# VHH binders against Small ribosomal subunit protein uS2c (rps2), part 23

Target 1, 281 residues: Small ribosomal subunit protein uS2c (rps2), of Bigelowiella natans (Pedinomonas minutissima) (Chlorarachnion sp. (q06j20)
Amino acid sequence: MNFELKNFNTIRINKNQTILIKTTNLENSSKEDTYQFILKMLKAGVHFGHKIKKWNPKMSPFIYQKLQGIHIIDIIQSYTYLKKACKLVYSKSLTDNYNTFLFVGTKKQSPIPNSIFYHASRCNSFYINNKWLSGMLTNWENTTRSINTLKYLKVYQKTNMFSKLSMKTHSIIDKKKNRLEKYFGGIQNMTSLPSTVILVGQHNEITASKECRKLGINNITILDTDCNPEFVDLFIPANDDSSSSLNLILGELQVAINIGRQKFCENLKTWKNSSSILKQI
Below, E stands for the ipSAE of ESMFold2; O stands for the ipSAE of OpenDDE; V2 stands for 0.75 times the mean of E and O plus 0.25 times the DockQ between their complexes.

## First folded at step 14 (VHH; framework vhh_vobarilizumab_d1)

Design q1 (from m2 with N53Y; at its last look DockQ between E and O 0.69; V2 from the best seeds 0.00; counts 0 for: pae E 2.2 > 2, grease 24.7 > 24.2)
Fold by ESMFold2, look of step 14:
Structure q1 (fold): chain B 281 residues (1-281), chain A 121 residues (1-121)
Amino acid sequence: as target 1 above (281 residues)
Amino acid sequence: EVQLVESGGGLVQPGGSLRLSCAASGFTFSDNYMAWYRQAPGKGRELVAAIYYDDSTSYADSVKGRFTISRDNAKNTLYLQMNSLRPEDTAVYYCARDDYEWGSHRYTDHWGQGTLVTVSS
């Protein structure tokens, strides 16, 4: 695909296809920045959906056109919803005690699990990228028990008492720890339920989505053309099969979270200083 | 220019109620994170309540069940209903706005001048 930019009101998808961007709907002071980000999204393939016959008709409002047997997602809506999601996670990250982020994506044979791990790790957030166990959030007491067992075994395996155990016992404990690490490693430091869950690959994560709804936890989901928007609180219509698309979208969420966490830390420093000044008066 | 003007502070007896208002101008009110902070004499500024872009809310533990944050987007006004007031709620209360421009990865915050709430018998 070759993008030739001859006019701010149009973007060429290939030599025979163009789309129109309504630049009059953009904020005056940020028109060029918005345009450049939309180009970045197009280059990353955010707009490529699934084959037409795989689509969910409920995604119809977010589909721009059909091209060579696939649906093309409306990139302007992708941009608008990503902006909303980034503003939301930024504002939720203005705390260190109550707004915990959990990234979820377990679809095997896809870039999703690796992208989930990569981006969650880089914004001090939690993740589930192997398998969602039913009741992982709705039965939080049981989940906490499993987390505590994992932490115990990791410390126990480093003790002198462990080194004295038989080879068979050593192997049994290693297997148990590895299984718990597989499922709970990404949330082992999570001390309370998350306030916001970022979810990729809706078909694989229906149970997680339902648990979030039951618990009143915010669910932000990347929705491809084969997904159901009724199961989410906030969604980003976008390609969820491409590494470049996922990394762009999750990367922007990662940055928004990091900036909000940094702002909170700077606020704490400033307010400690002002408290000292106020004591002087 | 963004402007935030608080009102509704005053002297009240323990167990009483007050409603704080914050009149806002210079921005699209419904698209913003808004919050109430307070600062007691000799103490640091602390978050009291917040309302997010999606209209969800959060509260400090010390005020849960007693305070309610809300907003009227038609009037561009943020409210804090304070019930069952205690002497430890005595502070200057500030209305705040924090806006994030994700394309530039910048933020801007604005503060009102504050309104004094005194809870004393």
Scores: ipSAE 0.434, ipTM 0.781, lowest interface PAE 2.2, mean pLDDT 81
Fold by OpenDDE, look of step 14:
Structure q1 (fold): chain B 281 residues (1-281), chain A 121 residues (1-121)
Amino acid sequence: as target 1 above (281 residues)
Amino acid sequence: EVQLVESGGGLVQPGGSLRLSCAASGFTFSDNYMAWYRQAPGKGRELVAAIYYDDSTSYADSVKGRFTISRDNAKNTLYLQMNSLRPEDTAVYYCARDDYEWGSHRYTDHWGQGTLVTVSS
């Protein structure tokens, strides 16, 4: 591949793939640190899109080149948008209402569900990684009822009353509980609509995206080359098929959330202490 | 050096309006999270309004529909338009900048000295 672009560094990703990175687009106080992080992203495979034929033309601005039949995502843009996304979720985590984050990714036979679970859990956030049921957000009352039923059944199974039931009844209850746990387990403690949804796998989660839009819930989506950027408020152009890519991206997001929440807690403590001192004066 | 200087506070009657300004220096408003906080006498500091880098805004429930946060990036100035002021809005209002530090996983914040808003008949 003959690249005629000036001011590019060549990075060898593997034995067969070489990517040129335009370093002039790096705006950071520490260019070296930024460069190192971008290398990390490349190593994680963040830049690998889908097959050329599978792309959405609306993603063209975020595609850097074609390589061996695959679209290569502009890693600089990936970096930039990831950084912005982290700033956003950080700032959202600073709000007084302790903003809730919902991680959504349900694509089967993919690394997405596990990654969603892992990172949502690490920042004490909610998640849906099995299946999105229509109306989960837009019909919040029904969702709440389902959650409450799940909670009830869990408690009920722990009671002595449960032991008095027939085997048939036990089976019915257990099946219902398990089903509810499967779909609502990740949101069983969610008492209100989330303030921010982090979504992976746009095609599989189109209903979730639509519901977010309808409700005005902020939606951050990892967008691969086959996705539509018009459906999201904020996005990160990136590989959504690789566990390493997802872990890197979602990892940064969850860390930002945690840091914001920590600050929120610190602020609360400070404010409470100040109020107490003033009362003593 | 980052500096935030609030102005526009004063005495206003209930139902009145006031516009606060925060002059910023040492940084640009673009790509920054800016917010107004307030602290009433004997109470803790609370978030009033915030504006994100994409110009989306957030408000405390107590001020929704009455207050508007905005910014002029060219002037590096943050604004808080306060309408339909109430006695309970009496407080020192602070301008703040908050930034997440990429890479270090840290944050930096800066606060102004505050401006007093008194709503009284």
Scores: ipSAE 0.664, ipTM 0.872, lowest interface PAE 0.7, mean pLDDT 89
ESMFold2 (binder alone), look of step 14: mean pLDDT 79; pTM 0.799

Design q2 (from m2 with N53H; at its last look DockQ between E and O 0.63; V2 from the best seeds 0.58)
Fold by ESMFold2, look of step 14:
Structure q2 (fold): chain B 281 residues (1-281), chain A 121 residues (1-121)
Amino acid sequence: as target 1 above (281 residues)
Amino acid sequence: EVQLVESGGGLVQPGGSLRLSCAASGFTFSDNYMAWYRQAPGKGRELVAAIYHDDSTSYADSVKGRFTISRDNAKNTLYLQMNSLRPEDTAVYYCARDDYEWGSHRYTDHWGQGTLVTVSS
């Protein structure tokens, strides 16, 4: 018992794991509300990194300790960076441009593709969760052609001319449409390049990251302990292997985007009325 | 108490330049989305330029390449440098801030009173 212990709370993660949190490191919001959100992050496993041997030493500033052979991410920094990311995506969503956000995460045998699809779909945003094809953004002309072909095939398959074609021709066209849907379905309605890309799984998305950098497109990346923070504009140090961690983080981004879009719509209504008043003067 | 006061408007010839200022107080200047909007008589308010908390910027297509948004955190001042002005840029220009409290999923916004910019010969 000492003053150092008085500034700590213990949180039981499970029967065999307990973590100590310094309460004096909390932000300037309500200390109780902030503390409760941090508890939610801990319960979601946001702080569990990769095995120690897989770490990137450049993530050292964001690692709190070692536990059972894995690195534990500093949850206070996870909180701080998530807060900043939410403010940013909220701000960027204050427009009528729905091409603003593209969610990217294609790592197979992980919760990433499903979480990407789920949250992007729920904030009227675009996604790539199957495979990043080289040039999807830097060769936007070709990407647009593929999107247009996909749209054409969807309409063509409903015509009488299509119904009269041989079974072999049906199969060829169906295979082409399904391939295009697999890779381009999540950006089918994207009419211009995004201004912001949200990336999960840096190692699998290095080509996407390079394309964003070349085009000046802002990227927000969830960085686990095996990632390189030097290649990112804005990052959230967090567990990228767990469904609960990903859903918490992407869920907060989803909500921030939706709130900003709602605010834009409400402001538009107010401004239409104000412009009528200004017309009279 | 948040306050935003625009200045620097006036009459200018087509092709000329003008620099708008917005003096701000009552909030953490660098931790906020800030923007310039404009409104002409009989029209709605149009987003002109925005600057984000990471100092990245965005612009309406109609002003891209001609206008530059910037801020000076030491002076709590937002700027809009307007070059190659056209008669269609004539409007009342408004300074705005917006803040998102992510823990409560709420936002607050504030607007200045506006400064008139007239572009005519």
Scores: ipSAE 0.448, ipTM 0.774, lowest interface PAE 1.9, mean pLDDT 81
Fold by OpenDDE, look of step 14:
Structure q2 (fold): chain B 281 residues (1-281), chain A 121 residues (1-121)
Amino acid sequence: as target 1 above (281 residues)
Amino acid sequence: EVQLVESGGGLVQPGGSLRLSCAASGFTFSDNYMAWYRQAPGKGRELVAAIYHDDSTSYADSVKGRFTISRDNAKNTLYLQMNSLRPEDTAVYYCARDDYEWGSHRYTDHWGQGTLVTVSS
């Protein structure tokens, strides 16, 4: 659905692309700051969807217009939903169990895996960026076994016992370790199911999404114009094909997580200190 | 100005029930993370229950199945229904708002004055 633009500012993105932004929908106390951020989003290409023919009709409410054969995502909605998502992950990071976040994105020959790794690492979160194996979450026992095997093999390779093995045996162990590291390396320190999953590339990660739903795990998904919004509890309508777009979105999310965790740590310190003072009295 | 005012605390017998209320003003209630904390004598403040902006909830393990956090957006009121109360639930209970500040990458929090809950035979 083409949104009727009442009060629009024209933003030139490049030499050939001009989009109109409805500034009346900006609810923030600092309209200027919001505007500047939206410009940043546009520069990052957050508003670029897929080809018109590849769209999911269920994404129509989030599509602003068609431009040169591609869908343009409503950047205001992108902003709004991103903000909501950041608030959510922030709040989730405040929990006393130090909520775990799992970033998931495995689409090959895309910027997604690298972006997932980069931002998950920056907020000390877990990630799957190679391949989602069926049952990673729903069969957590098996996943745990795989993780433990990986850990074991890593330690074993560092022992003198390993040096006594035949070359053939070395090769077998190394192959197994490498395989496990490839798939489980990003979750090797995950001791429980994640509280929140951040998912990029819905089509490639449909299994992960289903598992999250089955387990009642919160799933935040970046949804492009070809995605299905019905599969997720919370989503961000946005371009999931460009590194710049992904880095902006995932960057904001990871920062929010970090800030929440910092607060959590501060709270813990305060609680401990208070308890200690009371014990001294 | 953000204001949070707790009420509903009091003396209750073990196994009893109590409902706490927090009247909120100065912000849009539905768009905010709200939580109940408690501080027992000689102990640090701990999170009891939280309700997120999507109305999902979380609970401390110690209160799961016994306590229920809810909100009435029309009344700007947060609730904590406490059932099957135990002596260890004795504490001052606080209502809190926690907000992530977009752009500045900071947070703001607000607390009520607290309401005392005493569970004793």
Scores: ipSAE 0.687, ipTM 0.879, lowest interface PAE 0.7, mean pLDDT 89
ESMFold2 (binder alone), look of step 14: mean pLDDT 80; pTM 0.806

Design q3 (from m2 with N53E; at its last look DockQ between E and O 0.59; V2 from the best seeds 0.00; counts 0 for: unsure alone 64.5 < 65)
Fold by ESMFold2, look of step 14:
Structure q3 (fold): chain B 281 residues (1-281), chain A 121 residues (1-121)
Amino acid sequence: as target 1 above (281 residues)
Amino acid sequence: EVQLVESGGGLVQPGGSLRLSCAASGFTFSDNYMAWYRQAPGKGRELVAAIYEDDSTSYADSVKGRFTISRDNAKNTLYLQMNSLRPEDTAVYYCARDDYEWGSHRYTDHWGQGTLVTVSS
């Protein structure tokens, strides 16, 4: 028998792709994988905080040092909290409820709105990336009415009756639809309140944080050195100004959510087959 | 070796109560996702209650307010307190653990063999 085969493990990343890893270094392989991911975080600039004068002292446990007038975030803690957040969103995604996740980030002239849209879209999740309107969650009845109006106008604009309206009326309806799409397009298919909100840019989203707390909705937040950790349930101490940092962190959350959703779908197939067997008995 | 063993099932009258237990071994119980599922004859398996890594909980709408999930990390035991039982709660109840291995982007799940709960017609 070939001894080289005994020393290897494989990881299937999809049905057609497999990666071979040598098992003789199992204790060192987990440490090496951690080291490589930390290097990726450093290259992405995850550890760069804000100017020292802008810091919040409550972030002190998560600051490694001061460098050239800015705080440097403890990258080991960034890694640890990202790992915890990924495990949690995976577990939360083990359900048939696709209204679970809402990504929020609206800070203008930053990479936040685009990163929020990109990653939420790629894990079948909802988002608000333009402006948080006060009461979007705490006044869910009003939010639902706005969503329904948006849906109605999108269908109405495709009708023959709409094509016969004056140009002035066309413009009025188009402007109303565009405004509603801007604010509510990312939650258009949300039928109930989310169980988990992923938030970036705490200062811009303080109203959203307060609404989550009032409603008992889980809040996962990327916190830079100028943020208050007391307003969140789980946070990841990290640079929230860099697109590379945001995309790495939100990307890992996106992957965890997708894997959990895939797991649920596979379980559902298995559970239906078991039910069919029970019916015949 | 991970083992999950359910107990506490039995026959009960409508409106009655039962407490299910799931004894766990072979893993660190604290800060892990654990859940109760059930499967009635002729139906698929459904999530009844979950307790997450952050100790938050969730419940199926059909059991909300009647069932309570909890755990005792010192005893490595997961509980499901079932009150105001109805005939439609009749099912085999399963204890489950699911763990996401971050870094490898893989998961591992473990299931008990189940305990039967019968609520008389």
Scores: ipSAE 0.673, ipTM 0.881, lowest interface PAE 1.1, mean pLDDT 81
Fold by OpenDDE, look of step 14:
Structure q3 (fold): chain B 281 residues (1-281), chain A 121 residues (1-121)
Amino acid sequence: as target 1 above (281 residues)
Amino acid sequence: EVQLVESGGGLVQPGGSLRLSCAASGFTFSDNYMAWYRQAPGKGRELVAAIYEDDSTSYADSVKGRFTISRDNAKNTLYLQMNSLRPEDTAVYYCARDDYEWGSHRYTDHWGQGTLVTVSS
């Protein structure tokens, strides 16, 4: 859908690229703040999609225009959906079961794995950034076994018993540990299925998406112009190939999670304190 | 001004049912996180049920299968259907709205005055 922009502000992104932004669709108490944030998004390259030939037609409603052979994502929609996503993850973080978040992005030779690691770590969330193994969520028992094995091997290597083993045995154990660490390291402390999965790189993570759907796990996905919006409960239309874009989006999400968790903790403290005071009376 | 007004509390026998309502005003009711909390005598406040922006729901383990949270956006009203009530469900029940503030990275919450639910034979 080519959005006919009635009121346009022209934003120059670089020497050769001018994007027209429709400011009339900005629904916020502070129009200026919203505008500034959208500028930030544009500077981060959130609006850059893929080549025109690589698009999924189902993403047409989220595409603003074609520029120099590339699809430009509707930045206003990106903003709107990002806000919605942040609200949702915040709310999810308020629940008393201390909802777990799993960040997933494994696309090699891309900024995705590093961004996933960085932001998941900052909000004390779990992550898979190396490879998704089939059944990681749908076969949780097996995953748990793998995690436990990893934990066991880590502890074992620190024991005196380990020093008594042959070099060959050491090598075998080390290889196994390293392999498990590679695939399960980011979820080694995950004791239950995640409540929410944040997924980057839909094509590479289709198996993860399917597993989430099968299990009814909420899936938030950054969707580029080559993705399918039908596979996701909630999505953010955005550039998933740029470190700057990913850092902006995932950064906002992780902050929202942190704030929610902080509130959750505060609530718990308050509840405990109140209970203690009442017991003393 | 945001206002939340609970109603529907009262005395009920064990095994009975009760439906709580929360009338909301002063904000867009749809697409907002809403929740029911309760505080029993001598205990801290606890989350009972929540309905998220996407209309998905969450429940405390103690009420799963017995309580149902829902909303009517047209009426700006939050509901808590409580079935198979137990004495341990006795508490003041509160309606709450919680909103993440975009930009400031803060949150705002609002609470109702509460409604008393007493489950007793």
Scores: ipSAE 0.866, ipTM 0.954, lowest interface PAE 0.5, mean pLDDT 90
ESMFold2 (binder alone), look of step 14: mean pLDDT 79; pTM 0.787

Design q4 (from m2 with D99E; at its last look DockQ between E and O 0.52; V2 from the best seeds 0.00; counts 0 for: pae E 2.03 > 2)
Fold by OpenDDE, look of step 14:
Structure q4 (fold): chain B 281 residues (1-281), chain A 121 residues (1-121)
Amino acid sequence: as target 1 above (281 residues)
Amino acid sequence: EVQLVESGGGLVQPGGSLRLSCAASGFTFSDNYMAWYRQAPGKGRELVAAIYNDDSTSYADSVKGRFTISRDNAKNTLYLQMNSLRPEDTAVYYCARDEYEWGSHRYTDHWGQGTLVTVSS
């Protein structure tokens, strides 16, 4: 859907690229703040999609225009959906079970794995950034076994018993540990299925998406112009190939998670204290 | 000014049903997180049910299958349908709105005055 922009502000992104932004669609108490944030998004390259030929037609509603052979994502929609996603993860973090978040992005030779690690770590969340193994969520028992084995091996290597083993045995154990660490290291402390999965790189993570759907796990996905919006419950239309774009989006999400968790903790303290006071009366 | 006013509480027999309402003013329910909490005598406040900005819902394990949270955005009203009520459901029930503030990375919450639900034979 080519959005006919009635009121346009022209934003120069670089020497060769001018994007027209429709400011009338900005629904916020502070229009200026919203505008500034959108500028930040543009500077981060959130609006850059893939080559025109690489697009999924189902993403047409989220594409603003074609520029120099590249699809430009509707930055206003990106903003709107990001905001919605942040509200969602915030609220999910308020739930009784201290909701666990799993960040997933494994695309090699991309900024995705590093960004996933960075932001998941900042909000004390779990992550998979190396490879998704089939059944990681749908076969949780097996995953748990792998995690436990990893934990066991880590502890075992620190014992005097380990020092008594042959070099060959050491090597075998070390290889196994390293392999498990590679795939399960980011979820080694995950004791239950995640409540929410944040997924980057839909094509590479299709198996993860399917598993989430099968299990009814909420899946938030960054969708570029080559993705399929039908495979995800909530998405953010955005550039998933740029470190700056990913850091902006995932950064906002992780902050929202942190704030929600903080509130969760505060609530627990308050409610416990109230119960104690009532018992004293 | 944001206002939340609960209604529908009362005395009900075990196994009975009750529907709580929360009338909201000062904001719209659309794209907002809303929840029901309860506080039993001598106990802390606990989350009962929540409806998220994507219209998905969550329930405490103790009420799953018995309670249903819903909202009417046109009426700015939140509902809690409570079926198969148990004595342990006796509590003051509160309606709450919680909003993540975009940009400031803060949150605001609002609570109603509560409505008493007593489940007793």
Scores: ipSAE 0.828, ipTM 0.934, lowest interface PAE 0.6, mean pLDDT 90
Fold by ESMFold2, look of step 14:
Structure q4 (fold): chain B 281 residues (1-281), chain A 121 residues (1-121)
Amino acid sequence: as target 1 above (281 residues)
Amino acid sequence: EVQLVESGGGLVQPGGSLRLSCAASGFTFSDNYMAWYRQAPGKGRELVAAIYNDDSTSYADSVKGRFTISRDNAKNTLYLQMNSLRPEDTAVYYCARDEYEWGSHRYTDHWGQGTLVTVSS
């Protein structure tokens, strides 16, 4: 076989430009599998940053080059950090201690809120995709009160007493429930603070990031070229404007979480007393 | 080949201490989830302590404050410092590694043979 040929491949960026991918700097993964995943990231547009004038100079180490007025993110670093993040969320999902994940992304008129909802829902995780209210985590007692009110109103609306209320009172209750659902629906079953938070759209989520730091909650953030890496401990340098880029990145995190949770459930059945089953979230 | 070899078990009196070691080979040690599990006679295997890919740690409630997990990446060795031992800590202790295989969307785990810890008078 000609494995050396696979180490040097070209990717056509546009009709006048190509780039040679050298895979020798990747860790001990299969080089062909690594190359194929990098191609998938390039096809998804993970490497497309913002216009050069919008950039944050602190992202300089993660920028590969300038092309047609935009910054191109170093796709090898995107791959490396994504792999690390996936391994981390997998390992956290293996234990009861760190098995609660919260996905956060609220930027309106972008693919972020929909992608956040889609991927969190598919790994039995929580989400905030409308608006981060200040104190949602740092004032957990107040957040829990709002969650309990939402749950109460959902049950109350199905009672005989509720059916006898005036149309005006129905409307008032409906509006209150809909507001609470809008802000708290994604966390209504979260009984304790999350162990890991996944953030997209740093500019819109600064308050959430600060709350995580204050509480010692680990966070993973997707950083585009207009973001400040100094506010984040673990990040994935990547395009956060494209639906295909977001879905690829969040999809890999989703899969890692699901596989770790499957392993956790299998361990419970195999090693623990058959009469004892730990709860999942 | 991935190999995990535990050592440091033995007989100790209540209140005593032991340091378990797990010599590891065949993988990049520092980027891996590693954990100690234990299995008491007639019981299922349970998680005791874990060290994650980012070097954060977690502990079972029954051992918090008494046990400390650590690793020495230069020696490829995982440790469990066990202080203030109690009779209920008596078990076979296993070193484990778990890796998420990027790209294949699978996991691979490896286990040592175990080392016996007995806490009695």
Scores: ipSAE 0.463, ipTM 0.802, lowest interface PAE 2.0, mean pLDDT 81
ESMFold2 (binder alone), look of step 14: mean pLDDT 81; pTM 0.818

